# VH-VL binders against Thrombospondin-4-B (thbs4b): the designs that were tried, part 10

Target 1, 176 residues: Thrombospondin-4-B (thbs4b), of Danio rerio (Zebrafish) (Brachydanio rerio) (q8jgw0r23to198)
Amino acid sequence: ESTVYNLLTSPDCLPDLLHGGLAEQGVTELYILTTFRIQPGTGNTIFSLYNPRDNSKYFEFSVFGKANKAILRYLRRDGRMSAVTFNKLNLADGEKHRLLFHLKGLEVGHPGGFPHSQGALPVPGVELHLDCRLVETLRDLPAVFNGLNNHQAVELKTMQGKAQEGLEELKLAYGD

## First folded at step 4 (VH-VL)

Design s3 (from b2 with heavy chain G104S; framework fv_barzolvolimab)
Fold by ESMFold2-Fast, scan of step 4:
Structure s3 (fold): chain C 176 residues (1-176), chain A 119 residues (1-119), chain B 107 residues (1-107)
Amino acid sequence: as target 1 above (176 residues)
Amino acid sequence: QVQLVQSGAEVKKPGASVKLSCKASGYTFTDYYINWVRQAPGKGLEWIARIYPSGGSTYYNEKFKGRATLTADKSTSTAYMQLSSLRSEDTAVYFCARGEDYWSYFDYWGQGTTVTVSS
Amino acid sequence: DIVMTQSPSSLSASVGDRVTITCKASQDISNYVAWYQQKPGKAPKALIYDASNLETGVPDRFTGSGSGTDFTLTISSLQPEDFADYFCQQYDNLPYTFGGGTKVEIK
């Protein structure tokens, strides 16, 4: 539950959870919503979730306008880092973009899984939605839920300096 | 305005310990990390450890863990590094340097303290 | 540990030359790279942070670029005061690590 900037008026494809405000609802599902505007030729780290105990990163998204690339890095439960480069999203175009990350963990003690996973068949991983369009699905199990089970082991950092003016919204919500 | 002023040169014998100081001024001491970095003659930079003065939390490079000890005195805005069990390979210039947070580069550096370890 | 490999270890150049120094990380470090200048007997001075941002007071002939694993420092027109050692540093993860340095010497 960290709100940095107010949500701007726009066609809305967000779940009711995000419309009604952000609340912690458990540690098996995480939504990260951000709205930003990055000028061509510029770039910055949009946000990062990190472990304050050892300062390692759980989940980080950066946009680099000069190279016209976006990079997602996240720690997997096997202890290795995934780094995914998106070179077709064109996010440093001077336009407003809404980005939603949906992170799904492996449930312990909840064998039912997600509603559309047909009961005990969970679909863990990371989905990236850009401007209400699903643009990527990553199947590596994210380690951020290990940190969320220990409150204060996950902290949020966002854009700094000149790039901060381009960040219009950053919201987190937890799911059961 | 921002300054980090380090203690003077030290000459030690192998097996001895040395304690270096780094006095900060021109900013709120407890809001920034202090990092310690060394440089052997004609060699590159090697990071030793960092301390967050507000809480006293430290992180040590494994190469120095057990030999280096970092402390900070908030009342005098001074950071300290003690290095024990000195060897000739510890002969170097030791720098303290400020970091805004975990993901910051080192924006201000002390002038350095030369430590010579010789028989 | 993240290993930073810097190239070349030394170079000779004349005033007015374009100088390029490279730094390669052993794993993806996004844009968490700084470049430092060090003159004999002095502490390092920050030039570039977050791979491409100029530190306050640094001349615009210094340019940083790159992301991920490959980074470059460029001096577009070398000046007499630029003869120095240059170091890259990653601050993506602990322990912080530096490149081996590049000595820029007068030709």
Scores: ipSAE 0.005, ipTM 0.543, lowest interface PAE 10.7, mean pLDDT 77

Design s39 (from b2 with heavy chain R50Y Y52D S57Y; framework fv_barzolvolimab)
Fold by ESMFold2-Fast, scan of step 4:
Structure s39 (fold): chain C 176 residues (1-176), chain A 119 residues (1-119), chain B 107 residues (1-107)
Amino acid sequence: as target 1 above (176 residues)
Amino acid sequence: QVQLVQSGAEVKKPGASVKLSCKASGYTFTDYYINWVRQAPGKGLEWIAYIDPSGGYTYYNEKFKGRATLTADKSTSTAYMQLSSLRSEDTAVYFCARGEDYWGYFDYWGQGTTVTVSS
Amino acid sequence: DIVMTQSPSSLSASVGDRVTITCKASQDISNYVAWYQQKPGKAPKALIYDASNLETGVPDRFTGSGSGTDFTLTISSLQPEDFADYFCQQYDNLPYTFGGGTKVEIK
């Protein structure tokens, strides 16, 4: 498999993760935890989830120190890229920051089925938690679940550069 | 000092393809995206596509998807754009410009390459 | 696509004049606007990023302002070297789009 996953750490504000099956069983939730320290004036991509066969991106997070902002870009199921900008988060401040992305897809049932009932996941989308605080909820459906559930190649990549020297933690966890 | 140096003028027949180059110097090539922008005679600027030289990731404006192909050579710090199935309306000056990742502010531009498509 | 409507398309001015160029986005783009200057036969030159931040080496007579959908570029005291075309650009979302340009001509 080209997919990468890890268990998240369990400080007070983080959920317990990796319940249910892996991609083979139908992934409906994905958590991405990253901890980083970015110097002022530095801009860089922190991580991306991509298809290594064609170098297309599913999901990418970048911090721009010059503009003092962060951008999340992700592929929607309709084949177009979405972008969301976080005005003045000041993440390139030389201090440690922890971000948790909680991605929700459509539930996939099997006969005899998953513990989650039909309608248990009310709204698919993306939630962003910054330093244990929910700061954004997006309702566009991410395409990464199509890749994971169809066993397509999905790999995690961090970009080279000075900003990436400040990357302290990057973990993925899957759920049904 | 940052410089982007582009290849020389091209004259092509309709239906041909053209490949333009953009050589970067004065910075770490893989730290910035290279964007391509064109300007038809007497008209404004039109964004074509970008490439991330570190990962080879590209994004194309739908108007150019299927005709434009972006590549980058890290060993020579050179970005390339190939445009196929040329038409007379592709006559323009083509610029490369650097942007910091997905931040679409272009702080340095190449001098431009004139492409003329005529019968 | 986000449409950037720039006005006026051209204007005539004298050295020492105050010049204002406007740019309107078809949707809220926060402050993700850049301004470029282009002289005949040359590549565009970056002037302003994030609506109001002056690029290094650009004279203080250039100022940018605005947020949301309405943006302005102001030249407080026009100099001979400022006669050029000016373009706004949004980078809030892909595809990146430019305004139609404003030609600043000598009166």
Scores: ipSAE 0.013, ipTM 0.549, lowest interface PAE 8.1, mean pLDDT 77

Design s40 (from b2 with heavy chain R50Y, light chain N31D L94Y; framework fv_barzolvolimab)
Fold by ESMFold2-Fast, scan of step 4:
Structure s40 (fold): chain C 176 residues (1-176), chain A 119 residues (1-119), chain B 107 residues (1-107)
Amino acid sequence: as target 1 above (176 residues)
Amino acid sequence: QVQLVQSGAEVKKPGASVKLSCKASGYTFTDYYINWVRQAPGKGLEWIAYIYPSGGSTYYNEKFKGRATLTADKSTSTAYMQLSSLRSEDTAVYFCARGEDYWGYFDYWGQGTTVTVSS
Amino acid sequence: DIVMTQSPSSLSASVGDRVTITCKASQDISDYVAWYQQKPGKAPKALIYDASNLETGVPDRFTGSGSGTDFTLTISSLQPEDFADYFCQQYDNYPYTFGGGTKVEIK
């Protein structure tokens, strides 16, 4: 049983993310499903969850076609950003791609207490599923994801509209 | 208070090996990467390798692959770098540094260990 | 390997001066660049990460800017404790590489 948040078709999902939060709910898994098309030689931020008051980022996925890489960035509980780089993906090829990120071993802890309790674990791994097949597994990831606390303001920014490029799907789901 | 404390100066002859230590304190040792960087006298910084102490995973700069070996002891919160087949151009100050993220920024550095290799 | 070209290699300045140091990457590295300060006989100290984010405890006279291939470190009003060597570093791809350094010396 996971609560699924459709960020493109149900903008009212953001208040649920704010009031639940990943860390506050004791969630240990996060799923991000996105479908997009990017032209060769371009770089683009596919989506970003950010604080509109200070423009700080909580969670961001970007594709760098010239470098043949994709980057997932997230806010740590100590207020600093972490990055996970996927160096083996050609996602800027003019074709539609569907990506599923499965982040495992997320921290379970109290948001106002110790940021890294003795029982808390960093995100130990990410599985990346591209076009309905597992293509990448990263292990030993740094730092604990901050989550989206109920006291944070959140807005969604998606890739800018350019001819023959677009974001079709963006969904988040939690799991235990 | 985060600290990385490195072992003392070493003097070696060409062909020898050296093993340097870096003892971490003030944070959870297994949550961060330890990187090794060197600086030859009057020269810039050169990255050698990293180790992630939790799983023991390592990555080496190709220039040092086969000569550098990184290990970590979780029970003592200590990282080690062994460099073999020493040459005069290996004369440098060797730093350990804590990695903030998977492959990047170094927020805390050890004080450095001077390694001198006689010609 | 990504080559980081830093300029100038040295500069002379007076207290109160605005100092600008530049760093050019041989390819697009987005914002994956850090800046470090190193004083004689000491380890480098982190100043800036992700091109423009100031490390905790670093004075706000230090500013980082740039993206892609061209990056700048600016010290808006040089203080006596700022005379040091400065290095940029890319962490976009392996191996991590540093600029050649800039020595900021008293005029």
Scores: ipSAE 0.006, ipTM 0.495, lowest interface PAE 11.6, mean pLDDT 75

Design s41 (from b2 with heavy chain R50Y, light chain Y32W N53Y; framework fv_barzolvolimab)
Fold by ESMFold2-Fast, scan of step 4:
Parts: sequence; C-alpha cells; structure tokens
Structure s41 (fold): chain C 176 residues (1-176), chain A 119 residues (1-119), chain B 107 residues (1-107)
Amino acid sequence: as target 1 above (176 residues)
Amino acid sequence: QVQLVQSGAEVKKPGASVKLSCKASGYTFTDYYINWVRQAPGKGLEWIAYIYPSGGSTYYNEKFKGRATLTADKSTSTAYMQLSSLRSEDTAVYFCARGEDYWGYFDYWGQGTTVTVSS
Amino acid sequence: DIVMTQSPSSLSASVGDRVTITCKASQDISNWVAWYQQKPGKAPKALIYDASYLETGVPDRFTGSGSGTDFTLTISSLQPEDFADYFCQQYDNLPYTFGGGTKVEIK
C-alpha cells in the first residue's frame, strides 16, 4: 500500500518526506494527484516541488491558458532539467480537470537493480493521466527518487492570488 | 542558428503610427512566443506585449493597451507590432525577443529597431 | 505590477574582481527570474534563467542565486568582456518587469 499526503492541508511534512530523496526511504513509485480549474486566458503554476537553496525544480507543473499549453519541468537523475510542453491538452477551459502523475524510479535492466529478484518492476519514467486517461509517457528518469545531494531541502509552491480558488486537490502518494 | 531580424529605423511625428517587423529563422516559428520590449535612451527595459504565433493569442501590458497591436504571419515567420498615437516619450529602441514558454524569459533577441518621435 | 528593484545602479571594478548585483521583488516570485547582459548598441543577451540556471555558452564565472524576493547575480572573476549593463527580469506574473539595470564600468 501507499502512504498518502494531502499537501494542501499538510505541506509541512513534505521536507521530511523527500529528505535525502525518496530512494533513501525505499520508495520506487510516486503519484502526484491534482484537481484544478483554470479560466481561459489565465495561467499559473499548479504546483512545484523545488529546492529553495538552489532553486532546482524536482517536479513542477504549469498551465497557461492563452496558448492552451501546459509545461512540466523536472530534474532528471543525470542532473539535467527536462522541460516538456503539452500543446494538445485543453486545460484552461474553465472546467475541472484531474491530473495524475505517476513517477517510476527503477530502471529495469540496470546492473544495480534487483540482481537475484524476479517479478515485474515499474517501467522508469513519468506517466501523465488526464481525467482517468493516459495521455503521455516520458522516459527521462526523475531525480526526486535519489535527489541531487544528500538531504536536500524540498518545498511546495502552489497557485497564487485569484488562481488559488481553482486549486481543489493536491495529493502525493508513494510506496515501496 | 536562431535569428530574429528586425526592420530598419523609423522617424515619425507625434500622433503618427509605426509598424515594426521581426523575422524569425532557425526554429519552428509557431512553437515559441514573440515578446516586444522597448528601451528609451539611457533607460531600462520595458515589456510591451507578447504574441503566440500558432494561435495568434496576445497579451498587452496595460500601459500599451489600445495603442499596441501584435500580429504574426506564419507563412513568412514574421511578427509585427504596430504602435499608434505616437508621443515623444515613445522614442526608444524596440526589441522583439523569443520566449520559450508562457512565463517568459527571453533566450534570443532581435537587434532592435530605433523609433524616433519628433516634430 | 511586480516592481523589481536592482542595486547598485552602477559600480566600478577591475579585471579579476568579484562583482555582486542584487535584485529585489516587491512580492514573492519564487525562482522566476532571469538575468541579461547588454553591451552598448547591442540587444540584451540571456545569462541566467530560473534564478540560478546558466544559459548555454555563458561562462561559469556567472552565477545566479536567490528565491522568493531576493536575487543575486555574481561574477566571480571579472573579465574585460564583462563590462556591460546587467538587468534582472521577473516572469512570475504579467506584465513582465525588469530591474532598473546595473552598469559595470572599468576603474
């Protein structure tokens, strides 16, 4: 089973949760669930998991409404940033959308994996699910499972100002 | 090689309009925002507006609403800014600049077009 | 509108010096700050984006830091080609706004 955190009511647990990276806690899968409503012509960062010491983005999702465009930024395990633009997702339509990010930290076939184990391992990468439909699969491995440095800080930023009323749910779930 | 090439210098009288061009090359024109920024002589940078060429979506700084009009021609990969009702305070170098993303830092800039407004 | 207050407005330095320029936002802008270099008669050139990430081709003597409201651009060992104007920009919210600029002049 997975441990679930409601980040809108318990953001203070996030630094403890991601301390040293999720892999230090034996976490191999991470789910980020968000429900939001964005008005046409507006845009905002829905959520960002970031390191305030060096401003690195562990995982960040932003929607901008004028171009009907969404951007996912995340830190890869090789220390480089990935910025992925989704120009086919209609998210700024004034309607409620539920988005699930499924992050997988294990690389099947890597020599450092489970050398004497059998069984299905999660395919490494990021899956994006919109309104219960898989819409994207990204192969770059997110660094959030291992972090950049030992015991790196992590903080949460969410929608601000007028857009704050549009953020209904932000949950993080994980398990080993 | 990414390039933004802007039109030549303009001299206008107060009350006139000016239309500046910005021709893009070296990338897919419709995948990036084009921003317009001006700089008065010896002064700082001031953001005017952006256009997203794919859909033609625009956003204007309130200071320029009603006077600035942005358009883009996808067939020629050219963005345009028209500024009307010119005043002496509009004397500046006008830059176009590419934004990779809605939030907009500008990774490539045109060389600038000098607009002089005087009687 | 978000106001970006940049300091100092000018400074004099010698080759090899460490130069620090600061930028303060009137409200929390997370890490949505870029730094630009502008030489006389030229367009600005991007140096830093997202407060701390170095643009391609920019020497590593340039570093950006900060988050929230306070941001810093540092040049660790000033070179002759670094004498220029420097500007910060926020892109957390529209309209995008720039700092007033810092002129880095030769002593």
Scores: ipSAE 0.007, ipTM 0.480, lowest interface PAE 10.6, mean pLDDT 78

Design s42 (from b2 with heavy chain Y33W S57D, light chain N93S L94Y; framework fv_barzolvolimab)
Fold by ESMFold2-Fast, scan of step 4:
Structure s42 (fold): chain C 176 residues (1-176), chain A 119 residues (1-119), chain B 107 residues (1-107)
Amino acid sequence: as target 1 above (176 residues)
Amino acid sequence: QVQLVQSGAEVKKPGASVKLSCKASGYTFTDYWINWVRQAPGKGLEWIARIYPSGGDTYYNEKFKGRATLTADKSTSTAYMQLSSLRSEDTAVYFCARGEDYWGYFDYWGQGTTVTVSS
Amino acid sequence: DIVMTQSPSSLSASVGDRVTITCKASQDISNYVAWYQQKPGKAPKALIYDASNLETGVPDRFTGSGSGTDFTLTISSLQPEDFADYFCQQYDSYPYTFGGGTKVEIK
């Protein structure tokens, strides 16, 4: 797959993304960076994290320029698919866009580990950063972390056909 | 080479339904939208609806919503449009056309199917 | 719905003539316009997409221009095979809509 390392962009916009050694107890953070240029009136699936054995999708981002929509679909840990439509993002405008997805799951603890203080867990979720701006925050728990931590196959798939010509960069990085 | 081959001419009575087919070849069927467009004799083109075969997602022109139903069979690379409650005003040539979501326009068209609605 | 007003509805021309067809959208559609050619008894053929991009295999005597609400298709030197119907299409918004067509016939 692909990983982002030592970005040369402003630290105000994009954090340093390391190849990152996975914590012994598992993966709890995932960063997906993609750069693309989609012509007006066009668009398709930009990327998908999927299980190649059954072609099930953990996390997929699509841009449909003619409908002026960006759609995120992801598998929840309870086995249901969620679909989120972003009506305020104009990504099929012929210009170069850089998207950063920051996915945060629950910390992996031992069966006898201590609960978090006050019983509140850090809120898992998905943050979407567009061209150095945080534009969306989703409060949910993606199933991709279950796949990664249980050694299930998780692979990165990029858009195909003519849409592939608009994809300039796609990187994935794990957090400690 | 890319081809869209449509079913043969249909003659129907008012109130009947018709189901047209559009068989795709020469490309990956699930990577492109299939649009349906009609043209009444001596008139312009009218867009009916669009389907994305991979997921079955559809968008319908409100004028045809409830009467037109789009489906696609991935195993045979064939798209279908069923139009119900036919009226004489539905007499037209019906085209299927490939829409690349990447491009947004219709780059390849089927040869057309003539549908005549008469008593 | 976005209305595409195409003009003229018909024109007579001779081989070698410069032909101009216009298309006006009822609202701003940026550059989401395609142009098609249709010969009698045949399916439409794409000529231009995104207002000004020439489709593969289409002769360079065909040019498209415009943005916003006003669009033009020009044939710089009409050839015998160019006598046909031409129509514009917007794909900015559903439902997609077409112009009424322009018949280019022999003078």
Scores: ipSAE 0.005, ipTM 0.466, lowest interface PAE 14.3, mean pLDDT 76

Design s43 (from b2 with heavy chain R50W G104S, light chain N31D; framework fv_barzolvolimab)
Fold by ESMFold2-Fast, scan of step 4:
Structure s43 (fold): chain C 176 residues (1-176), chain A 119 residues (1-119), chain B 107 residues (1-107)
Amino acid sequence: as target 1 above (176 residues)
Amino acid sequence: QVQLVQSGAEVKKPGASVKLSCKASGYTFTDYYINWVRQAPGKGLEWIAWIYPSGGSTYYNEKFKGRATLTADKSTSTAYMQLSSLRSEDTAVYFCARGEDYWSYFDYWGQGTTVTVSS
Amino acid sequence: DIVMTQSPSSLSASVGDRVTITCKASQDISDYVAWYQQKPGKAPKALIYDASNLETGVPDRFTGSGSGTDFTLTISSLQPEDFADYFCQQYDNLPYTFGGGTKVEIK
């Protein structure tokens, strides 16, 4: 199932993301918050932002418990795929984890960074926060903003079937 | 448990069309992609297209766009590939194969259907 | 399209030998590589997925390694049932593409 939620009820390590609503120029910030618990030896795609017309993916996060690795895949503006493998993120450990992705498209010098983070991204990119700790910064321009701002279909998909038992929270919010 | 069973061999003339079937069992048909792959005699594997049965969404390799048409019947858990305007170069074994996800390998394969195109 | 260059195209080996097959991708594909075994008249069977994960029911003598552009399939001690064709596949980007295959023949 695709689901969108307001992140305003999130803890103090997350900003209030819906101040002032969406700009007339379109979406320039996207926040994805997920809370999950995955048993060792199991795993699946946690969430995916995709085009439901052709099932092409803009941004996807998966945990593979057999290899104890996490993989982030995202489409760049130039149409090429990027994939980042996190061998040091032990997420299939039976414990609850809270993961926040902060994506920035085209930048204006907005200071909407996370509390005690490096502030607003100077260029388009992705920040990954694990359990309120910044663990990665990627500097590519995500193509999901092209989909959102050009009225293309973009949907959020999450864990299904028995894998749902491990998913406690999935929230998506747009920033000004 | 999981099985993909394909239709029998076909012999066609150049310019004809062929429609192949792939019947799935042992899993929820609508939760997985069905990919189509061919292999010419003594050659390697070539990916044709995928279909996501839940919504009927498809994606085609540019080489087969306009000639291949993928459909799925959810009530019978069967995927179909129709290939039109057949040429002798289309002589191959055609496989269907299951993918868990858009970015997944093919974990289960059908036994293959031989298509022979000859004048 | 991503080109997968597989080598060697064929090799002759004896039971007990260590066999190594390589695939090179024309661009970075992270870990999105699978290896398949195909016996005459049969469909391919998955051996390795995500470059290094062993498919269930596949013997431990098969190992996959590599990331980015360079990938390797190793059979540590070749058995009689291992004489077959082997193919690598990338599933990083559409269209999915396969290596040219490696025929492993008995010496």
Scores: ipSAE 0.000, ipTM 0.506, lowest interface PAE 12.9, mean pLDDT 76

Design s44 (from b2 with heavy chain Y102W W103Y, light chain D28S S30D D50Y; framework fv_barzolvolimab)
Fold by ESMFold2-Fast, scan of step 4:
Structure s44 (fold): chain C 176 residues (1-176), chain A 119 residues (1-119), chain B 107 residues (1-107)
Amino acid sequence: as target 1 above (176 residues)
Amino acid sequence: QVQLVQSGAEVKKPGASVKLSCKASGYTFTDYYINWVRQAPGKGLEWIARIYPSGGSTYYNEKFKGRATLTADKSTSTAYMQLSSLRSEDTAVYFCARGEDWYGYFDYWGQGTTVTVSS
Amino acid sequence: DIVMTQSPSSLSASVGDRVTITCKASQSIDNYVAWYQQKPGKAPKALIYYASNLETGVPDRFTGSGSGTDFTLTISSLQPEDFADYFCQQYDNLPYTFGGGTKVEIK
């Protein structure tokens, strides 16, 4: 079973979000919260945001304990995948870890704006927070907001079937 | 227990078509790609195409576009590959394989179907 | 297409030997390589995925390593059941492509 995702409220490290504007008001911020416990020497995909019609991936996080690394892959608006390797992030240590991904997209509601304009403007990006500490900031433009705001199907799942040993929590939240 | 069971051996003449089946069990059929790979006698592995059974979306290796057609029947958890305009160089063992949702390494394979194309 | 160059094409070894097989990609594939074992008349069996992760049920004498373009499969102490063909596969980009294979034969 794939699940259509909704606005969620989660305590600590995640903003208290009352209401989502998904498909109506335009999504400009996305939070992905996951809590897991992975034994040393094991590893798998923790979660994926994907299009269930063609199985294309928007945003995916995997932890590989034998190599002591984590991989973040996400689709850029130019149609190519970005891959980021965290080779010093020890997540397969048998302990509980809470990861928060904060994705910032382009603001909705600027129909006449030109993409190349002068001045300091907010830029889209991805922040990774581990146990409430900022670990990484990426400035590539993620394509998931194009999917969400253009009425494309976007679902959240774990890979490798219905249940994964060690996954304790996986949530999405939207910001306006 | 995950299992992929393929149809039996085929002998065809040049110019004919062949349709192979791959019956899946032990997992949710619509959650994984089914890939088709062939191996000519004494040769390496060659990827043909994949299908995502939930939506029926397909991707074909350019070498097989126009000759290979992939379909899937969700009600019977069975994937099919039809290969048309057969030539002698199509003589091979044809495998179906489950693509893990980690971008397509193949964690479970069918036993293979031998296709012989000769006059 | 990404070309996977595998070497050697064949090797002879004795039980207890350390065997090393290499695979080189024509462009960077990060860690998206898998290794398969194939015995005569049988389908390939997955051994290693994501360059270094061992499949469930595969003995720990099999080790994968490498990143980017250069990858290695090592069998630390060859057993009688390990005489087989071995293939690498990239799954970073479509179409998926395989190495030419390595036959591991008894001396």
Scores: ipSAE 0.006, ipTM 0.530, lowest interface PAE 10.4, mean pLDDT 76

Design s45 (from b2 with heavy chain R50E E100Y, light chain N53E; framework fv_barzolvolimab)
Fold by ESMFold2-Fast, scan of step 4:
Structure s45 (fold): chain C 176 residues (1-176), chain A 119 residues (1-119), chain B 107 residues (1-107)
Amino acid sequence: as target 1 above (176 residues)
Amino acid sequence: QVQLVQSGAEVKKPGASVKLSCKASGYTFTDYYINWVRQAPGKGLEWIAEIYPSGGSTYYNEKFKGRATLTADKSTSTAYMQLSSLRSEDTAVYFCARGYDYWGYFDYWGQGTTVTVSS
Amino acid sequence: DIVMTQSPSSLSASVGDRVTITCKASQDISNYVAWYQQKPGKAPKALIYDASELETGVPDRFTGSGSGTDFTLTISSLQPEDFADYFCQQYDNLPYTFGGGTKVEIK
């Protein structure tokens, strides 16, 4: 759940996180901000958004120190899992990293025809920003927006041990 | 050197309870999950439950919920599993195993404890 | 629960043979699969994690592959010490579940 907005002391490249709650028109953007420090040789799930009814995962980020890799997994609206492995981003290096996930959905109240605003409608996807650098763009539609906008169970889970001990910040924010 | 050392064999009557131990060494006990897995004679592996020793949080396989109870003693780096209301079909080798991470696999296993339930 | 269907249940092979064991998950589990070796009277030993990553100290004749629902363990040139039971395990979702096992025995 979102609990923070207007991060005034954040680096210039980070947006202000909006306060929590569901928008009247539904949630079309989700920001997940996390700051962590993971030691080499350790591996843990940093966070997971999941459905506690069936334990299905909507969106999950893990760092595995043995393989020096990080994995982003998320459920697509077609019911299939997407998995992205970041072998080039050694995040279990004992240093602090700040990671921003910007998820974009398609749930907007547009009746068709020309868009109200100029240009094409927003493209769904996931953007990953590491230490103020855009490092990945994914074009799969995340299923978490279906859960949030239809009031399905969506819970945040974090690791209790090393991942939580190394987890300095985890914030969720909703956008229109 | 990571090691999990389990308690010795147990023989119990139906309806009794048994409490097994798993002593960890060679790593920081509170940084990893401890999982319990059983294997009936000549059968496959069946996952029972996990515990995170730092906070004591647990998750139980539905088949064992209400009969299995996991605990951990941080001062002795020892995990415990108590299984109550024993039946003959609980006769198995019980393993403890270290969970690599929250959604991980079991990278180190204890040697196993044989539990025999017979009248 | 995620069901892991492992095949074959047993196979006979000779030293030097290539052996392939398969596991099929009842739903997409990405690459969250581990493989274990178990010798009679002993605890399982981890061989492979994340479908294809070799555990430390495991000989390179063991390889894992697959993603989604179909996974394989291959032993490229079977050695005498490789006659054992092999199990796959999914760790995509709780409860963790294992395949039924494959017994690799002398021909």
Scores: ipSAE 0.006, ipTM 0.511, lowest interface PAE 11.1, mean pLDDT 76

